VHH binders against ATP synthase subunit gamma, mitochondrial (ATPC). Designs and how they scored, part 38

Target 1, 283 residues: ATP synthase subunit gamma, mitochondrial (ATPC), of Arabidopsis thaliana (Mouse-ear cress) (q96250)
Amino acid sequence: ISTQVVRNRMKSVKNIQKITKAMKMVAASKLRAVQGRAENSRGLWQPFTALLGDNPSIDVKKSVVVTLSSDKGLCGGINSTVVKVSRALYKLNAGPEKEVQFVIVGEKAKAIMFRDSKNDIVLSVTELNKNPLNYAQVSVLADDILKNVEFDALRIVYNKFHSVVAFLPTVSTVLSPEIIEKESEIGGKLGELDSYEIEGGETKGEILQNLAEFQFSCVMFNAVLENACSEMGARMSAMDSSSRNAGEMLDRLTLTYNRTRQASITTELIEIISGASALEAAK
Below, E stands for the ipSAE of ESMFold2; O stands for the ipSAE of OpenDDE; V2 stands for 0.75 times the mean of E and O plus 0.25 times the DockQ between their complexes.

## First folded at step 18 (VHH; framework vhh_8dlx_2)

Design s1 (from r3 with S56H; at its last look DockQ between E and O 0.92; V2 from the best seeds 0.79)
Fold by OpenDDE, look of step 18:
Structure s1 (fold): chain B 283 residues (1-283), chain A 123 residues (1-123)
Amino acid sequence: as target 1 above (283 residues)
Amino acid sequence: EVQLVESGGGVVQPGRSLRLSCAASGFTFDDYTMHWVRQAPGKGLEWIGNIYRSGHTFYADSLKSLVTISRDDSTNTLYLQMNSLRAEDTAIYYCARFPKYYSWSGRETFDYWGKGTLVTVSS
């Protein structure tokens, strides 16, 4: 009976090992598929940074933190990390006459933040990553955010992919046209915008609006892809660890099984010998 | 039950102005960004603009100079002021609510719509 119990446990652990191994392979395949796209997408937002600068510490009245997370679990601590950073941004940007709101992308961050920050969440989008997202789809998401959330600064929180075992929590900032204009007036890096000739009869305000919208879509696209890579990498690592642990457990159980089996055999032999001896004594 | 009811549509001459109303009920109106959209005959839906909770507005570039959206939270009413109407502005106009929470796979642009009000611009 004891041997059977050990055997059943072994079977269970073996199944876990197989499943986690398979999941690792799936994650690896998905990572390969998205990594190249993520890398290529970096060129989309870089020109904006060059033009507008990086202003993560800009002081504004209305901050919107866009938190990018996964929909599925089993990907380590990447979701808790983005939530942690998002909460930190809230603390840094909240104050008298300052408002911070959250846009949550992904089920995992939603689940975490709804517990304590529900009132600050203005928009939540889940099930974004069922399929690889393209730029058009992310542009629609960006448009949804812009059309429904008022902001001076968008602060996009995501995990930038470094390697399978490493991701970097990153905050990208997109400013509203109004803030861009104000910054330009005070002689910031944005002041260089005035040096550009406006063609086509558009107003400066219109150009800034278009620029901000386009910047946001590009930043979001890259961020979504980076986050997807990070998720796959983290999942690979987690599954690999689980598979190894299962393997170690299986080895231990195997030893236990062998010991139990040997003990059972020994007991049976003793019983046989004892029985035989008893019969001889009775003669 | 959430309800949106548009009114104010009708036949108008080119160059005239028209104000549409949308009466909202069944939800906390001041918690939502509200939208106006229209559908011209034989054309797809066109987003006109929105009004945020703060009262700030965002418009389609093509319509920015032609429309003004406002809201009265005390009466749960959304407004669309249209000026200098043209024949191409003939459409069914809808007020719509955008959801705060949605699934991308089941994405609906809006979770609630009015039945619409017809605006016909004709000489």
Scores: ipSAE 0.789, ipTM 0.923, lowest interface PAE 0.5, mean pLDDT 92
Fold by ESMFold2, look of step 18:
Structure s1 (fold): chain B 283 residues (1-283), chain A 123 residues (1-123)
Amino acid sequence: as target 1 above (283 residues)
Amino acid sequence: EVQLVESGGGVVQPGRSLRLSCAASGFTFDDYTMHWVRQAPGKGLEWIGNIYRSGHTFYADSLKSLVTISRDDSTNTLYLQMNSLRAEDTAIYYCARFPKYYSWSGRETFDYWGKGTLVTVSS
């Protein structure tokens, strides 16, 4: 192997190391920008869960799986995991007289699911993360879904952020006002709402609709922020691993370079010595 | 080419009813959620309501006792029935299509609009 070939490989590995370190730094900066907001958004809906229920296993006729993914790759298994969970939910909820549809957020899950699930995709949104994530913008997305996708249950699939080395595949379920009301008639906690005096003259149905819309926007906002944090954490971990691998490769190439350089120097010395010996023979 | 054409507008007396039509062509009509939107003179756009692929509807709170949206997928036609018309209902009425696939950065809510039909409620 030529000294120049080894040197050129070392240069390319150093460039990869520089690039992956830069990508890690960018992901870290983005994570710091959203992590506090993701943590603060946890529990936005928690006070209402006891009132409206949390039944992720409820059997309904129309399920909609909202699959949250990234627009960019190089974030480990973030996107493949949500697709696998989404497919599992499809199988669990599909059946005779039962319908399952997908809403896909993010280019990566779209690309995977278009191959075999296109007929079940009713809505696909990309480039959400190109704008800063805030409640107002995610509320508009939630409204797009509510006004254009009919459901009995929405099942939001995302990666909940734990740390740069850990995320948890999570499903959050939001029920339609009609399903919430039916569960209340069977003796749910919603009967406590009937006991409260409600100002403003709104009907129980109007109040349930408003609460369901708010629930979805809050749950969606948290899910989007959590998945963004998990994406950035996974990207940091992937880039850190790539940088370490590049460093190990660079170490091995350095040893090869030194051995190749030493052999080249030895060859040069043999040629010099041989020339000197020829001069001695000419005497 | 995707085309939406509203019709049925005109001058109508207060208290009367009116039915608007929207003829759709150039796309698979029964795959889409369709919407009605109106714009009063000199004012912004106001969403009226939608109709899902199933035929179920969702209306703006202020209008839900006054309007009915329906669709006929065999003729690719969207309808808006308006009852008890008032002067404030004077507007250009548009039918609109919501896209199945879109980019958030290029979002404009609806990807295709009709040209509109004018409804004037006057004595």
Scores: ipSAE 0.709, ipTM 0.877, lowest interface PAE 0.9, mean pLDDT 84
ESMFold2 (binder alone), look of step 18: mean pLDDT 83; pTM 0.828

Design s2 (from w3 with S56H; at its last look DockQ between E and O 0.84; V2 from the best seeds 0.78)
Fold by ESMFold2, look of step 19:
Structure s2 (fold): chain B 283 residues (1-283), chain A 123 residues (1-123)
Amino acid sequence: as target 1 above (283 residues)
Amino acid sequence: EVQLVESGGGVVQPGRSLRLSCAASGFTFDDYTMHWVRQAPGKGLEWIGNIYRSGHTFYNPSLKSLVTISRDDSTNTLYLQMNSLRAEDTAIYYCARFPKYYSWSGRETFDYWGKGTLVTVSS
């Protein structure tokens, strides 16, 4: 209500505006640094997907949900969304003689899911985005998963980048070499593999293993880059909204301050005139 | 505290078989993927293979026909069976645990190692 209280609130709001504007610019810079790489990675494994498939509905006994999240917050609903999708996949794939486990990447999904899903979490990795990402680094993470987590199908949950104000929750499925080979033998949707000429003297099993490993590393690389873009875009949007709201509040506080100050000046002038009149009357 | 203790090493003749053991304590053994790694004299570490919680295994392709990894969750013991040993198999053999939770920036691959057991393949 007082002029000083209004000024103190204006100062606080201005500081918030300044900080959120700076955070927006940092997120924009980081998005630019990764966006081109994410876009280029979208097609890395498409020829092998035509051969190996991406069938999220395939019924398997052991599903592993790989949940990609951020390490830092203030990025809208990015992290809660992938947790919701991961939990939905758990419910859809759980059942008699079926097992579902989680691999969690990122501190935010880890924090959420440790509360009620800890016994189903077989692997958790944080700080993946602390350094610039490249294919070699993400392929090491993919190898960590392959050598330490057993699966029939991996369900990779991430936010595909659309724009600074939009992200698309996405699930990419990678099958184990055993499942791919079984589908090829049965003549299912993946049975086309037998029609391709195989050169080089390797067995079909060795080729399927190598292709599945390559597919997984490429899908993970794209998913990690997409999720990083979505994180930065969502952070830009959140910070922009906060800065604009702070600016609007600052405008309203400025009007209040000016009205309060104007009233105070009028009162002071009346007191000066009244004091002079009292002295004049006392003469 | 987490502890891994290898045993069963020694001097063996070429062509023979050897079984190594790794006694685990201080953690819930059946929750972890366990690994065998070796280091030949003057060389770097070589990954031999793993065993998942389920008991299924995945091996270094170059060693697949020569080794078998098994686990006994009732005694918290990891095993490495090696067959048709050659002089090149002379190394210190380690069992190792892969962490369930780790930071990428501080990644060391395995969080706990045994002290190792020496295998010498010589006539």
Scores: ipSAE 0.716, ipTM 0.890, lowest interface PAE 0.9, mean pLDDT 84
Fold by OpenDDE, look of step 18:
Structure s2 (fold): chain B 283 residues (1-283), chain A 123 residues (1-123)
Amino acid sequence: as target 1 above (283 residues)
Amino acid sequence: EVQLVESGGGVVQPGRSLRLSCAASGFTFDDYTMHWVRQAPGKGLEWIGNIYRSGHTFYNPSLKSLVTISRDDSTNTLYLQMNSLRAEDTAIYYCARFPKYYSWSGRETFDYWGKGTLVTVSS
């Protein structure tokens, strides 16, 4: 192996190390920007849970799984995880009289799920995170879903942010007004809704509809932000690992370079000495 | 080519009923949720409602007019029944299709629209 070949490899590895380091820094910056928002959004869905309860195991005829993923790669296994959970939900909720459909958010989950579940995908949205998302934007997305996808239960699958190195696959459930009403009749928490004075001329059904829509928007907003945090964290971790690996490789290559160089020098010296000796012998 | 063609518009008196039709072609109609929207003179687009594949409907809660959306998948036709029409219901009415797949950065509310049909409610 020539010293030049080793040098070229070193240069390549060094470039990889620099790029991954830079990407880590960018991800870190983005994480800082979104983390506070995610934390603040966690309180948005809590009142609904308090009011309506958490019913992840509710048995309904029509389930819609909303799978939140990233648009970009290099973020570890966060996308495969949400897809795995989404598929599990499909298996749990599909049956002869039960329908499960997918709403896919993000390019990565789309790419994975289109291979084997294309017929079950009713809506796909990509490039959501090109710009920082605000509540208004997510509310529009939620509205798009509500206006185009019929459901008894929405099951939102996302990665809840824990730390840079940890995320928690999470499923949030939003029920249709009809299902909420049915549940309330059988002793659900919604019985408490009757205790509230309805100001104005709105019917209970209208109120439930508004609540469900608002709940979904809030849950989606939080989920999108949590997922964004998880993506940035995962990317940081992945880039850090890559950078370290590149560093280790660079160290190994450096040793190889030095050995190769020394061997070359030694060979040259031997040739010189041999040549000199030959000249002396010829005299 | 995907086409949506609205019909049934015209001039009607207040309190009357009107049924609009939308003929769809060029795509699998029964695979899509379909929408009605309207634009009153000098106002923005207003979403009226939709009809899902199942035939269930979702209406704009702020809509004061009594409307019923229906569909006939055998004829690829979308309907909008409007009752007790008021002057405020004067608008161009559009049927529209929402895309199944779209990019958020290039988001269009609907991927296909009809040309619209004018409904004028006047005494």
Scores: ipSAE 0.841, ipTM 0.947, lowest interface PAE 0.5, mean pLDDT 92
ESMFold2, look of step 18: ipSAE 0.702; ipTM 0.877
ESMFold2 (binder alone), look of step 18: mean pLDDT 83; pTM 0.828
ESMFold2 (binder alone), look of step 19: mean pLDDT 83; pTM 0.832
OpenDDE, look of step 19: ipSAE 0.804; ipTM 0.931

Design s3 (from w3 with S56K; at its last look DockQ between E and O 0.53; V2 from the best seeds 0.69)
Fold by ESMFold2, look of step 18:
Structure s3 (fold): chain B 283 residues (1-283), chain A 123 residues (1-123)
Amino acid sequence: as target 1 above (283 residues)
Amino acid sequence: EVQLVESGGGVVQPGRSLRLSCAASGFTFDDYTMHWVRQAPGKGLEWIGNIYRSGKTFYNPSLKSLVTISRDDSTNTLYLQMNSLRAEDTAIYYCARFPKYYSWSGRETFDYWGKGTLVTVSS
């Protein structure tokens, strides 16, 4: 094996290590930029979710699964996990008089699901994360869904951020105003809304509509931010592993280079000594 | 190839009713949520309402009592019924299609619009 071949491989591995370290640092910077916002968004509507609905087991006729994924890869199992959960929700909620449809956010879940689930996909949005996320942008996306997708329950599938080494596949359920009102009429958990006075003179239906829309916007904003954090954390971890693997490969190549160089030097010395012996014998 | 053509506009007197039509072609009409939007002279666009694939509707709260949207999927036609017309309802009325697939960076709300039909409400 040539020392030049080993040296060329060492150069390639060093370049890979440099690139993956840079990608890790970029992901770390992006994670720090969004993490606080994700944590703050957990408090926007989370205390009221049980009042309005967050029951993934509720039996409804029309379920829409909102699958949140990334636009870029190299983030571990982030995207395959949400697709797997989305497919499981499809099986759980499908039936003779039940309909399940998909809303897909992100290029990676789109690529997977368009191959075999396209007929059930009613909306697909890509490049959401091209610009920094804010509530206004996600509220527009939420409005796109509300105005163009009919549902009884929205099942938002995302990866909740725990740490750079852990994310939690999560399903959040948002009910339509019609389903919320139906539960209120039969004396469910939502009946407590009837006991509050509404100063503005709005009907109960208008209040439930406004609350449901606000809930969905807040849940979507949190879910998008959580999934972005999980993506960046998973990318950091993947790039760190790649950099360490490259470093270990470089160490092994360095040992190979040294052994090859030592063997070549030893052979050259043997030839010099043997040549000196041949010259001695010839004299 | 996607085309949306509005018709039924014209001059009407206040208090009258008017029905607008939107003929759709070049796409599978019954797969899309369709919308009506209007623009009064010198004003911005105002969303009127939508109609889902099922025929269920959702209206701008400011216009809810004045308008009805319907669709006929057998003729690929979208309708807007307007009642008790007022001078402030003078506008160009557009039908519009919401895309099923789009990129956020290229979002313009609706991917196809009709050319519009002018409704003038004058005494």
Scores: ipSAE 0.721, ipTM 0.892, lowest interface PAE 0.8, mean pLDDT 84
Fold by OpenDDE, look of step 18:
Structure s3 (fold): chain B 283 residues (1-283), chain A 123 residues (1-123)
Amino acid sequence: as target 1 above (283 residues)
Amino acid sequence: EVQLVESGGGVVQPGRSLRLSCAASGFTFDDYTMHWVRQAPGKGLEWIGNIYRSGKTFYNPSLKSLVTISRDDSTNTLYLQMNSLRAEDTAIYYCARFPKYYSWSGRETFDYWGKGTLVTVSS
C-alpha cells in the first residue's frame, strides 16, 4: 500500500516534469520568434533619443506611467518588478501640484495595481499578445493612450531583454511638445531641430506634436517587444527550474520507493520463515 | 446601477438642427469615453463619434451631416448636435460607454448602452 502511494507520487512528479519541460520549449520557440523583432525595433527610438535627449528625471506636473506586463503568469518576478518601478515613479512624481496617472498593459500588472491604485488607473488593456504583435497594432494602442491622457511626460515602464536569465527594468520617457520647447529654452537639444528644413508649411509646434506621437509609438513598440522577450526568457528559466526540481524530487522518491519495496520484501520473507519455523516446531 | 438615457429625439424637417442629450448616472462620468451610435431602419449600427475624458472628439468621416459631440461633466450629460439634417439621418440614436478596462480583442465593445432615441427627418 505504501509502495503504491510512492508510485503515484512519482507519476505525478514525472508529469509535472514533462509539462514544465514542454512549456520551456514553447517559451524558447516564442522567444526566438520575437527576439529578432525586438532587436530590429531598437533602431526606431534611438534617433529620437539622439535628437531630443533622455530626460528620465525631468520634473513635470503631469506624468503618465505606462506599465507593461504579461497577460500570463509563470514568468518569475518580471511583473512584480515592473509594478514596483511604476509605484516608485508615482512616489517620485506625485505631489500637491503634480498628477500621476497609470496606463496598465497586461493582466498581471492590472491584477496587482487594481488592489491599491485603482483610482489612478485611467486605462487598462489586456490580451495584447494573443497574436504576434506588429507595429500597426501597437501604434493603435499608442494612439488610444494619447487620446485618453494629458501629459507632460509619458513614462513607459518595461523589462528590457538582456538574456534568458536576465532582464533590465527600464523607464523610457517621452515628453510633450510643450515640455520639449521649455527644455530647449534652458539649453536643450531642440535647437538642433532648427537646422532641419521644414517642408509642407507645418509649424514647429505641429512638427513637435507629430514627432512626440511618433516617438511614443516607436518607444511603445520596442518596449512591448522587449517585454515579450523578457517574459519568454523568464518563463524559460522558471520552467527549467521547475523541471529540475521535479527531477530531483523524482530521484528522492525513487530511493524511497526502492527502500519501501525492499522493506516489504524483507517483511514477507520474515513472515514466511517464521511460519515455517512454527510448523516445524509443531511437528 | 449604470444608466444611460437618451433624449431630444423626434420628428424634424430636413435642413433643421437637433440636439440630443444622454444623461448618465451610476458611475463617474468624467472618467469615461462616451460614444454616439445610430441605427437607421433596415441598416446596421453606425458609429457617429466619441468624446474622451480630455474633451477630444473624433467623428466618423463617412458622415455627411455636421455633428458635434460635447459633454458636461458637471451634469453628467453627453450631447450630440446635428445640423442640416437629411432624411438619411433618420435613425435611433444611442449613447454608449466605452470601458476603461478592456481586452484588446474586445476593444470595440461598449459595456453600456442607452435605450436610444428616435430621430425622424421628414418633410
Scores: ipSAE 0.767, ipTM 0.902, lowest interface PAE 0.5, mean pLDDT 92
ESMFold2 (binder alone), look of step 18: mean pLDDT 83; pTM 0.829

Design s4 (from x6 with N60A P61D; at its last look DockQ between E and O 0.50; V2 from the best seeds 0.63)
Fold by OpenDDE, look of step 18:
Structure s4 (fold): chain B 283 residues (1-283), chain A 123 residues (1-123)
Amino acid sequence: as target 1 above (283 residues)
Amino acid sequence: EVQLVESGGGVVQPGRSLRLSCAASGFTFDDYTMHWVRQAPGKGLEWIGNIYKSGRTFYADSLKSLVTISRDDSTNTLYLQMNSLRAEDTAIYYCARFPKYYSWSGRETFDYWGKGTLVTVSS
């Protein structure tokens, strides 16, 4: 192996190390920007859970699984995880007289699920995170989803952010007004809703509809932000690992380079000495 | 090949009603949200309304009382019922398909359009 070949490889590895380091920093910056928002958004859906309860295992006829993924790669296995969970939900909720549909958010989940579940995908939205997301945008998305689907239960699958190195696949469930009412009849928390005085002449059904829609928007907003945090965290970890690996490779190549160089020098010296000896012998 | 073909346009007197049709082919019609838009002479495109797979409809506020959108999935046909037509309703009317899969930045774009049908309201 020529010294030049080793040098070229070193240059390539060094460039990879620099790029991955830079990408890590960018991801870190983005994480800092979105993390506070994600944390603040948790207060939006919590009151609903307190009021309506968490019913992830509810048996319903119509389930819509909303799968949240990233648009960009290089973020580890967070996208495969949400897809896996989404598929599991499909299996759990599919059956005779049961329907499961997918709403896919993000390019990566779309790419995966289109291979085997295309017929079950009712809506796919990509490039949501191109700009900083705000509640208004997510509300519009939520509205679009609600307009396109019929559901007894919405099941939002996303990666909840725990730390840069830890992500928790999470399923949040939003129930239709009809299901909420049924659950209330069998001893659900919604019985407390009857204790509230309804102002404005709205029917209980209308209130529940509005509540469900608002809940979904809030849950989606939080989920999107959590997923964004998870993406940035995962990317940081992936880039850090890549940078370290590149560094190790660079160290190895450096050793190889030095050995190759020394061998070349030694060979040259031997040739010189041999040549000189030959000249002396000829005299 | 995806095709949308509008029909039913023509010259009508003010105050009359008109029903436009859009025949869809080349795709699973019942899976898509369909829209009606129009373009008046010298004006830009105006969104009229849409109908989702579920049959839910939405209309522009200015036209809500004047139009009804419906669909027949068995015949792959989209309809626009217009009532009490006015001179201002003179336009080329288009049916358009909204994609099931779209980019957020392109969420307002239709992937297929009909050629349009001309409606002229004149006394």
Scores: ipSAE 0.664, ipTM 0.841, lowest interface PAE 0.5, mean pLDDT 92
Fold by ESMFold2, look of step 18:
Structure s4 (fold): chain B 283 residues (1-283), chain A 123 residues (1-123)
Amino acid sequence: as target 1 above (283 residues)
Amino acid sequence: EVQLVESGGGVVQPGRSLRLSCAASGFTFDDYTMHWVRQAPGKGLEWIGNIYKSGRTFYADSLKSLVTISRDDSTNTLYLQMNSLRAEDTAIYYCARFPKYYSWSGRETFDYWGKGTLVTVSS
């Protein structure tokens, strides 16, 4: 191995270290910009749990799995985990007279699932995070889903943010207005809606429709923000690990460079002393 | 070449009913959610409702007792039945298709529109 080959590899490793360090800093900045909003959005749907219930195991005929993923890679296992959970939900909810479809948000889950699940994908949206996320933007996405995708239950799959080293695969379930109204009329947990007095001229069905739409937009907003935070945190961790690995590799290359340089100098001196330079010139 | 052609518009008296048609061609009609949208003179677009691939419908709250959307997948035709027409229902009526795949950065609500058919509700 020559000293020039080692030196060239050292340059390449140094450049990778600089690039990953920069990518870590960008991800950290983006995380700071959105983390507080994600944490605060966790409470947006709490009143709906008290009023409408939260029954992720409810048996329905048509389930739609909304898979939230990133548009960019280099974020650890963020995208593979939501695809794995989405496929598990498909298997769990499929059966005779039961149908499961996918709504895909983000390029990475789309790319994975287009290979083997394309026929089950009813809607796919990419580039959501080209602009800073806000409630109005996510509400429009929620409206696109509501007006174009039939469902009895939506199973929203995302990575809930815990820290830059931890995220939790999470499923949130939202029921269609039709299912909520039917469950309300037959009593049970959802029948408690009848005990509330609501002012205005709207029918119970119209009120329930509006509540379900608002619930969906709130749950989607939280899920999208959580997944964005988890993506940035996972990217920070991946880039930090890559920078450390580059540093370790640079240390090893430095040792190799020093040994190679010493050996090369020694060989040159031996050849000069023994007259090997004259023999090489004669060839 | 995707084409959507509305028909059935015209001048109608208040209180009457009218049925609009939208002939679709150039795509697999039964694979798409279809929509009706209208634009009154000098106003913005107003969504009326949709019909899913299955034939189920969803309407704007203010219009759900006044309109019915249906589809005939054997003739690739979308219909809008309007009842009890009022002067404020005067508009150009469009049928529109929602895409299955889109990018948010280039988002348009619908990827294909008809040319529209004018409905004038006048005494």
Scores: ipSAE 0.674, ipTM 0.857, lowest interface PAE 0.9, mean pLDDT 84
ESMFold2 (binder alone), look of step 18: mean pLDDT 83; pTM 0.828

